# VHH binders against Sushi domain-containing protein 2 (SUSD2), part 2

Target 1, 195 residues: Sushi domain-containing protein 2 (SUSD2), of Homo sapiens (Human) (q9ugt4r445to639)
Amino acid sequence: RLASAFGDPHFVTFDGTNFTFNGRGEYVLLEAALTDLRVQARAQPGTMSNGTETRGTGLTAVAVQEGNSDVVEVRLANRTGGLEVLLNQEVLSFTEQSWMDLKGMFLSVAAGDRVSIMLASGAGLEVSVQGPFLSVSVLLPEKFLTHTHGLLGTLNNDPTDDFTLHSGRVLPPGTSPQELFLFGANWTVHNASSL

## First folded at step 8 (VHH)

Design s2
Fold by OpenDDE, look of step 10:
Formats: sequence, C-alpha cells, structure tokens
Structure s2 (fold): chain B 195 residues (1-195), chain A 125 residues (1-125)
Amino acid sequence: as target 1 above (195 residues)
Amino acid sequence: EVQLVESGGGLVQPGGSLRLSCAASGFTFSSYAMSWVRQAPGKGLEWIGRIYSGGSTSYNPSLKSLVTISRDNSKNTLYLQMNSLRAEDTATYYCAKGRWTFTPSGTLEYTFDYWGQGTTVTVSS
C-alpha cells in the first residue's frame, strides 16, 4: 500500500485520505512497532531558484530506520537544488557508485534527484526533488496492516481513523483545517527520538 | 570475473591472534557487503560476520567477542581480525560476496553468490 507527501505539504495516507499540513519542524510520518520502522520528515520554508523563500513549508529532509538498520537521511542540498544523502549522520558521495548494500536496507540513487530505499521488511521509500521541496512515497506490504501510525495514518482500509493522534484518539473525517494543524503538530518528533 | 582470494591462514598457538585478508576483484567492491564464513573439519558452515558498504557490521553472537571485520575499499580488501584463538577455531575460512535479494514473500534476504577458495587456520599447541 502506498502513502505519499509532497508540496507544501500535501499528504495522502495509506488508506487514501487527503490533507494538508504546513507546520514547521520535524514530524513522524510513519511508525510501525512490527519491525520498529520509523520514518521522519523535516518541514521548512523552501527556497526558490531565484532565492526567494516560499510562504509555506515543505519537506526538506526525510530519515528512515528499521530496527537496528543503518539510518539514512535524504535532504535537499543547499544552493544546488539536488539531494544529499547521509548515512548514520555522514554525507555519502555517489560519484563512483549509485547504490549500496547497507545494514538492513538497500540504497540507490538515480540521476541525482531520486533516492530509493528498500528495507529488509519489504517496506520501501522513494524520495525525490519536486520544486523547492521533497516528495516522499512509502510503500508497505500487507503484513503492516493495523500496525502503522503517524501522519500517513493507520493502514487498515478504514479512512475514518486516519487522523489518529499519538494518544490513540481519533479525529473524525471532515476535521477543520485548524484541528488538522493540531493533528499534525501532535506528531512532532521529540529531540530524543530524532533520527 | 568475480574473484575472491583469501590469505593469512596458518598455524597459531592457543591464545594467539591472526588477521586474514580477502582480495576482491571483478566487481565494485565498495558497493557490496562482504562476509566471512568458516567450516571446521567434519562440521557445517558457520557464518562469522558481515561488513556492509557503509562500514556497519553484524556478527555471529557466539563469535562477536573474538572477531573484528573491517574493509579497505581503496585496496578492495576485506579483513578478519581474530584474537584469543582456541582449538575450536580451527577451520577453513572463506570470504563471501553477496547481495540483497527479494524473497517470494517480498522481504529482502542477503544471499551469497561468490566464495573464495578459503584459507586454513590451525590452532594448536
């Protein structure tokens, strides 16, 4: 099942719910206790090609780890408009290689603007540059049913519970933009948990 | 053609140390995770550990305290440092290349596709 986040930023949950959340900070896109999968994203104002800062926020970095796997962070490169990839907090160079066998994952970089990450569980991520921001797609196998939470929702074929707070409280469909902002803010990453 | 050539084996006394090397060629060494595997006389294959492209390592829990795996990508060489060797560590040690592959269930599994000829280590007084 596929979920995605893109733009300023627009979210499509695993169960197909659409919403916009333009908070600034680091947020939990996905957590799954089944494999201890964690996907986090940083949202910031973007910089246009002419040097002007955007009014809204977008994703500027994505980090992923599963269990005791390596930690991979993909972020927008300053001033280049391309991608920078970090492995366990160190910048990787893809001058001579376009893929790596990492601990618990397979990493590949294409055309300097797209990164694919395959996790041992079968989960997959694709991060790409889209304008001044990142686009993120997360693909999960069926075994993750009922085992996910975060901004990308609970994967269970029930869109009515996609706005589940960290506490487990569910906001109803049709929740106001103001309440959706609070929903997004509720999934802020605490410093101790930041990848 | 992929080639893996182990070296550094020999006779060592109990309590001694030994460093094995594996010279790799025929592929982009820096992209691949590499493993050490051993086979004692009359026993099956035993996985020792693996070093991934980024330098992260994974070890057999039974051997973790006795071995360290490292690599030098500039030399296309894999290393196995062994300390406090015991008689039970007597075996032929193999360097193995592998890759992440998809299983029928959709998960990733690490599989070996190439092996060296091995280097023999004998621990004896």
Scores: ipSAE 0.875, ipTM 0.935, lowest interface PAE 0.5, mean pLDDT 95
Fold by OpenDDE, look of step 8:
Structure s2 (fold): chain B 195 residues (1-195), chain A 125 residues (1-125)
Amino acid sequence: as target 1 above (195 residues)
Amino acid sequence: EVQLVESGGGLVQPGGSLRLSCAASGFTFSSYAMSWVRQAPGKGLEWIGRIYSGGSTSYNPSLKSLVTISRDNSKNTLYLQMNSLRAEDTATYYCAKGRWTFTPSGTLEYTFDYWGQGTTVTVSS
């Protein structure tokens, strides 16, 4: 099942719910206790090619870890549109290679603007540059059914519970923009949990 | 052609230390995770540990306190540092190349595809 986030940013949950959340900060896209999978994203104003800052926010970094795997972060380089890949907080160089066998994951970089991450569980991520922001797609195998939460929702083929707060409270479909903002804000990454 | 050549084996006294090397060629060494495996006389293969391309390591819990795996990508060389060697550490030590592969169930599994000829370590007083 596929979920994605892109643009300013627009989210498509695993169960197909669409919403926009333009908070600034670090947020939980996905958590799954099944494999201790964590996907986090940083949303910031973008920098356009002319050097001006966008009014809205977009994803500027995505970090992923599963269990005791390596931590991979993909980010925009100085908000200039290039990609940087960090492995355990250190910038990787892909001048000599385009892929790496990492702990608990396989990492590949294509054309300097797309990163693919395959996790041991079978989960997959694709991060790419689109304009001044990143787009992220997360693909989960069926075993993750009912085991996900975060901005990308609960994977359970029920779109009515996609706006589930950290507390477990479910916001109804068609909730107001103000409530959606609170929903997004509710999934802010705490400092201690930041990848 | 992929080649893995182990070296550094020999006779060592109990309590001693030894560093094995594995010279790799024929592939982009820096991209691959590398492992050490050993086989004691009359025993099966035992996985020692692995170092991934980024430098992270995983070890056999039974051996973790006694071994350190490292690599020098500039030299295409894998290392195994062994300390406090015991008689039961007597074995042929192999360097192994592997890769992440998809299982039929859709998960990733690390598999070995190339092995060196091995270097023999004998721990004896």
Scores: ipSAE 0.850, ipTM 0.921, lowest interface PAE 0.5, mean pLDDT 94
Fold by ESMFold2, look of step 10:
Structure s2 (fold): chain B 195 residues (1-195), chain A 125 residues (1-125)
Amino acid sequence: as target 1 above (195 residues)
Amino acid sequence: EVQLVESGGGLVQPGGSLRLSCAASGFTFSSYAMSWVRQAPGKGLEWIGRIYSGGSTSYNPSLKSLVTISRDNSKNTLYLQMNSLRAEDTATYYCAKGRWTFTPSGTLEYTFDYWGQGTTVTVSS
C-alpha cells in the first residue's frame, strides 16, 4: 500500500482518503508498532525560487526511523534548491557515492532531487522536490495491515477510520475543515518523540 | 576484484589488548557495512559486530563490552579493538563485506558475500 503527502500539503492516506491540512510544525505522518516504524514531517511556509514565502504551508522536511535503525532526515536545502540528507542529525555528502548501507535501512539518492529509503521491514520511502515543498511517498508491505496510525491514516482497508486520533477516537468521514485541523494537530510531534 | 586482508593478529597474554586491521579494495568501501566474525579452533562462526556506512554499530551482546569496531573511509580500513582478552578469545578473526538483500518475504536481510583470509589471535600465558 501507498500513501503520500505533497503540495500545500495534500494527503492521500493508505486507504485512499484525501485531505488537506495547512498546519505549521512537526507532525506524525506514520507510526507502525509492528516494526516500530516512525515517519515525521515538518510543515512550514516555503521559500519559492524567487525568494518570496508561500501563502500556505507545505512539507519542508521528513524524517524516518524503524526500531533502532539510523535516523534519516531529508529536507529542502537552503542554498542549492535541492535536497539535503541528514544521517543521525549530521549532513551527508553524496559526492563520491549514490547509496549507503545504513543500520536498518538502505539509502539512495538520484540526481540530488530524489531520495529513496528502503527499511529492513520492506517499507519504503521516497522523497522529492515539488516546487517550494517536498513530496513524500510511503509504501508499506501487506504485513503492516492494521498496524498504522498518523496523518497517513490507518491501513485496514476501511477509509472510514483514517481520521483516528492519538487517543483512539475516530472522526467520521466528511469531517469539517475545523475537525480536520484538530486531526492534524492531534498528531503533533513532541520533543521527546522528535526524530 | 574485491580484496579483504586482515592483519594485526598474534600472541597476546590474558588481560591484554589488540587492534586488528582489515584493508579493503575493489569496491566502494564507504557505501558498505563491514563486519567482524571469529572462529575458535573446532568451533562454529561467531559474529562479533558490524559497522554501517554512517558509522553506527551493532554488536554481539555477549561481546559488546570487550570490543570496539571502527572504520577509516579515507584509508579503506576496518578496525577491531579488543580489550581484556581471555583464553576463549583465541580464534581466527575475519572481516567480511555484505549487503542488504531482499528476502522472499519482502524484508531486508544482511548477507555476507566476501571474506578475508583471517588473522589468528592466540591468548595464552
Scores: ipSAE 0.446, ipTM 0.795, lowest interface PAE 2.2, mean pLDDT 82
Fold by ESMFold2, look of step 9:
Structure s2 (fold): chain B 195 residues (1-195), chain A 125 residues (1-125)
Amino acid sequence: as target 1 above (195 residues)
Amino acid sequence: EVQLVESGGGLVQPGGSLRLSCAASGFTFSSYAMSWVRQAPGKGLEWIGRIYSGGSTSYNPSLKSLVTISRDNSKNTLYLQMNSLRAEDTATYYCAKGRWTFTPSGTLEYTFDYWGQGTTVTVSS
């Protein structure tokens, strides 16, 4: 199953729920205890090609780790408009290679604008540039059913509980704009859990 | 053509140390994870450990205190440092190249596709 986050930022959950959450900071997109999979993203105002900041926020970085795998962060590159990849917090150079066998994952980079990450579990991420922000797609195999939490929702073939808070409380159908912001803010990354 | 050439083997006394090298050619060394494997006389293959493209390592838990794997991507060379050697460490040591492959269940599994002829280490009694 596919979920995505793009634009200012628009989220499509694994079960198909759409929402917008215009927060600023670092957020949990996905946690899955089954494989100890963690995906986090940074949201902030973007810098357009003319140097002007956007009025809303969007994703500018995403990081992933599964179990004791290497940690990969993909972020918008400073002043180039492409993507920069960090491996265990060190910037990678792709001068003579387009892919790497990493601990617990396979990393592939296309043209500096698209990064694909395949995790040992079969989970996958695709990150690309979209305007001043990232577009992030997450693909999960069926075994993750009932095992996900975060801004990308609970994968259980039931979109009515996609707005599940960290506590396990489910926001009701017809969620107001205020309650939707509560859902987004509830998934803020604390310093100790940051990738 | 892929080539892996091990060197640095020989006779050592118990308690000694030894560094093995593996010269690699014919592929983009920096992209691949590289492994060390050994085979004691009359025994099956025993995985020692792996170093991934970014420098992270995984070791056989039984051997972790004895070995350190490193790589120098600028020289296309893989290293195995062994310390506190014992008679049971007598073996032929191979470097190996592999890749992530998909299993039928959709997960990734690391599989070997090339290895060298090996270098022999003998630990004297």
Scores: ipSAE 0.439, ipTM 0.796, lowest interface PAE 2.2, mean pLDDT 82

## First folded at step 10 (VHH; from h13 with S30R)

Design u5
Fold by OpenDDE, look of step 10:
Structure u5 (fold): chain B 195 residues (1-195), chain A 124 residues (1-124)
Amino acid sequence: as target 1 above (195 residues)
Amino acid sequence: EVQLVESGGGLVQPGGSLRLSCAASGFTFRSYAMSWVRQAPGKGLEWIGRIYSGGSTSYNPSLKSLVTISRDNSKNTLYLQMNSLRAEDTATYYCAKGRWTFTSGTLEYTFDYWGQGTTVTVSS
């Protein structure tokens, strides 16, 4: 099942719910206790090609870890408009290689603007540059049914519970933009949990 | 053609140390995770540990305290440092190349190439 986040930023949950959340900070896109999968994203104002800052926010970094796997962070490169990849907090160079066998994951980089990550669980991520921001797609196998939470929702074929707070409280469909902002803010990453 | 050539084996006294090397060629060494496996006389294969492309390592819990795996990408060489060797560590030691493959919906590490092995004998 596929979920995605793109633009300023627009979210499509695993169960197909669409919403916009333009908070500034680090947020939990996905957590799954089944495999201790964690996907986090940073939202910031973007820089346009002419050097001006955007009015809205978008995703500028994505970090992923599953269990005791390596930690991979993909972020926008400030000066080149491309991607920068970090492995366990160190910047990687892909001048001589385009893929890596990592602990608990497979990493590949294409054309300097797309990163693919395959995890041991079968989960997959694709991060790409789209304008001044990142686009993120997360693909989960069926075994993750009922085992996900975060901004990308609960994967259970029920879109009515996609706005589930960290506390477990569910906001109804049709929640106002103001309440959706609070929903997004509720999934802020705490400093101690930042990848 | 992929080639893996182990070296450094020999006779060592109990309590001694030994460093094995594996020279790799025929593939982009830096991109691949590499493993060490051993086989004692009359016994099956035993996985020792693995070093991934980024330098992270994973070890057999029963051997973790006695072994260290490292690599030098500039030399296309894999290393196995063994300390406090015991008689039960007597075996042929193999370096192995692997790859991540999707099997049964999960990413599984599989071996696709092996060296000829180097023999280590621990005896007084």
Scores: ipSAE 0.870, ipTM 0.932, lowest interface PAE 0.5, mean pLDDT 94
Fold by ESMFold2, look of step 11:
Structure u5 (fold): chain B 195 residues (1-195), chain A 124 residues (1-124)
Amino acid sequence: as target 1 above (195 residues)
Amino acid sequence: EVQLVESGGGLVQPGGSLRLSCAASGFTFRSYAMSWVRQAPGKGLEWIGRIYSGGSTSYNPSLKSLVTISRDNSKNTLYLQMNSLRAEDTATYYCAKGRWTFTSGTLEYTFDYWGQGTTVTVSS
């Protein structure tokens, strides 16, 4: 099952709920205890080609780790205008290769602005450039059913609980803008859990 | 054509150290994870460890304190450093190339090419 985040940023959860959360900081897109999968994203104002900042925010980086895998971060590259990939906090070069067998994952880079990651569990991420921001898609195999949390929602074929907080409390669909911001802020990444 | 050529084997005293090399050709070495395995005389294969593209490693827990795997991507060469060798470490040592493959909804690491091996004998 697919979930995505793109634009300013617009989210489509695994169960199909749509929302926009224009926060700034680092956020949990997805946590799944089944495989110890963690996907986090950074939202911040973008930088236009002329050097000015956008009015709203969008995703500028995404990071992933599953279990004891390598940690991969994909972020906007200020110098090239494409994507930059970090492996365990060190920048990678793709001039001599377009893919890598990493610990716990397979990493592929196409066209300099599209990065694909397949995790050992079968979960997948695709990251591309979209304007001043990233577009990210997360694909989960069926075994993750009932096992996900975060901004991309609870995958259980029931969109009514996609806004589940850390405590387990569920915000109803059609939540006010103030409560939707609370949902987003509830999933902020704190320093101890940052990838 | 993929080729893997091990070298550096020989006779070593117990407690000694030895570094094996594996020269790789015919594929994009820096992209692949590389493994060492060994086979003692009359025994089955024993996985030693793997080094991934980017340098992260995984080891057989029984051997972790005895071995270090490294790679030099500029020379297309895989290394196995062995320390505190014991008679039971007598074996033919192979380097192996594999890849992540998608099987039954998950990634599995599978071997596809092997070297001819280099023999290490540990005796006094």
Scores: ipSAE 0.548, ipTM 0.828, lowest interface PAE 1.6, mean pLDDT 83
Fold by OpenDDE, fold request of step 12:
Structure u5 (fold): chain B 195 residues (1-195), chain A 124 residues (1-124)
Amino acid sequence: as target 1 above (195 residues)
Amino acid sequence: EVQLVESGGGLVQPGGSLRLSCAASGFTFRSYAMSWVRQAPGKGLEWIGRIYSGGSTSYNPSLKSLVTISRDNSKNTLYLQMNSLRAEDTATYYCAKGRWTFTSGTLEYTFDYWGQGTTVTVSS
């Protein structure tokens, strides 16, 4: 099942719920206790090619870890408009290689603007540059049914519970924009949990 | 052509240390996770550990305290440091190349190339 986040930023949950959340900070896109999968994203204003800063926020970085796997962060490069990849907080160079066998992960980079991450569980991530922001897609195998939470929702073929707070409280469909913002804010990554 | 050449084996006394090397060629060494495996006389293969392309490592829990795996990408060389060697550590030690493969909906690590091995004998 596929979920995605793109633009300023627009979210499509695993169960197909659409919403926009323009928070600034680091947020939990996905957590799954099944494999201790964690996907986090950073949202901040973007910079256009002409140097103008966007009014709204978008995703500028994505980090992923599963269990005891390596930690991979993909972020927008400040100077080139491409992607920068960090492995365990160290910047990687892809001048001589386009893929890596990592601990619990397979990492590949294409054309400097697309990163693919395959996890041992079968989960996958695609991160690419789209305008001044990142586009993120997360693909999960069926075994993750009922085992996900975060901004990308609970994968269970029930869109009515996609706005589940960290506490487990479920906000109803049609939640107001104000409450929806609070939903997004509720999934803020705390410093101690930041990948 | 992929080649893996182990070296550094020999006779060592119990309690001694030994450092094995594996010279790799014929592939982009830096991109691959590399493993050490051993086979004692009359026994099956035993996985020792693995070092991934980023430098992270994973070890057999039974051997973790006795071994350290490292790599030098500039030399295309894999290393196995062994300390406090025992008689039961007598074996042929192999360097192994592997890859992540997608099997039955999961990503699994499989070996695809092995060296000829270097023999370590621990004896008084």
Scores: ipSAE 0.852, ipTM 0.922, lowest interface PAE 0.5, mean pLDDT 94
Fold by OpenDDE, fold request of step 12:
Structure u5 (fold): chain B 195 residues (1-195), chain A 124 residues (1-124)
Amino acid sequence: as target 1 above (195 residues)
Amino acid sequence: EVQLVESGGGLVQPGGSLRLSCAASGFTFRSYAMSWVRQAPGKGLEWIGRIYSGGSTSYNPSLKSLVTISRDNSKNTLYLQMNSLRAEDTATYYCAKGRWTFTSGTLEYTFDYWGQGTTVTVSS
């Protein structure tokens, strides 16, 4: 099942719910205790090619770890385009290689503007540059049913519970924009858990 | 053609240390995770540990305290440092190339090439 985040930023949950959340900070896109999968994203104002700063925020970095796997972060280079990839907090060079067998994951980089990550669980991520921001797609196998939470929702074929807070409280469909903002803010990454 | 050539084996006394090397060629060494495996006389294969492309490592829990795996990508060389060797560590040690493969919906690590091995004998 596929979920996505793109733009400033627009979210499509695993169960197909669409919403916009333009907070600034680091947020939990996905957590799954099944494999201790964590996907986090940073949202910041963007900079256009002409130097103009966007009014809204967008994703500028994505980090992923599963269990005791390596930690991979993909971020925009200087907010002007291109990608940087960090492995366990160190910037990688892809001048001599385009893929890596990492601990618990497979990493590949295409043309410097698209990164693919395959995790041992079968989960996959694709991060690409789209305008001044990142686009993130997360693909989960069926075994993750009922085992996900975060901004990308609970994968269970029930879109009515996609706005589940960290506490487990579910906001109803059609919740107000103000409440949606609070929902997004509720999934802020705490400093101690930042990848 | 992929080639893996182990070296550094020999006779060592109990309590001694030994460093094995594996020279790799015929593939982009830096991108691959590499492993050490051993086989004692009359016994099956035993996985020792693995070092991934980024330098992260995984070890057999039974051997973790005795071994350290490292790599030098500039030399296409894999290393196995062994300390406090015991008689039970007598074996042929193999360097193994592996890769992540997507099988039946999961990412699995498989070995695809092995060296000829280097023999380590721990004896008084």
Scores: ipSAE 0.869, ipTM 0.934, lowest interface PAE 0.4, mean pLDDT 94
Fold by ESMFold2, fold request of step 12:
Structure u5 (fold): chain B 195 residues (1-195), chain A 124 residues (1-124)
Amino acid sequence: as target 1 above (195 residues)
Amino acid sequence: EVQLVESGGGLVQPGGSLRLSCAASGFTFRSYAMSWVRQAPGKGLEWIGRIYSGGSTSYNPSLKSLVTISRDNSKNTLYLQMNSLRAEDTATYYCAKGRWTFTSGTLEYTFDYWGQGTTVTVSS
């Protein structure tokens, strides 16, 4: 099962729900207690090729950890274009290698424009550049059924509960822009849980 | 051709310290996780720990306070520092190479090469 986040920013949940949430800050894309998987993203205005900021926000960084794995962050490289990868908050160089066996995950980089991460659970992330923002894809094995929360929704083959709040309350289908803002704001990252 | 050559073993007094080295060749050392294992006379293999490409480590909990694993990617060399050695630490020490493999929807770490070992004897 596939979910994605891209553009301004547009989300497609694991069960196929589409929405746009134009917030600024750090957000939980995915939290799965089954393996203690956490995926977080930063949304902010981007810089276009002509130096002008975008009018909306999009994803500029994404971070992942599963259990006690290494922590990987992928972000836009403002100075040189392309992507920058951080391992446990330290910038990695890929001049001497294109892949790494990390604690709890496998990391590979294709040139400066695509980063792939495979986690021990079988979960996968792919991060690429899309204009002034990142494009993020998340693939989950079936064992994650009924175990996911966050902006990418609840994976249970029923899209009507994809907008589940941190409290466990489910917003109904056909959510208004105001209620969708509540959903997005509900999943902001607190300092204690930040990757 | 993958080769792993351990060195630095020998006789050491109880309470002493010893640093073992593993020289690696024939593969892209800096990308792989590397492990130390040991085998005491007449016993099975005992995992000591692993160091990943980025420098993170995992240790056998029973040995964690006694050992430190490190690596030098510029020299393709893996190290094992052992402190406060006891007679029960007498063993042949091996370094091992493995990799993550994807099977049945998960990643599992498997060994594919190890060296001939270096013998450490702890006695007066």
Scores: ipSAE 0.542, ipTM 0.825, lowest interface PAE 1.5, mean pLDDT 82

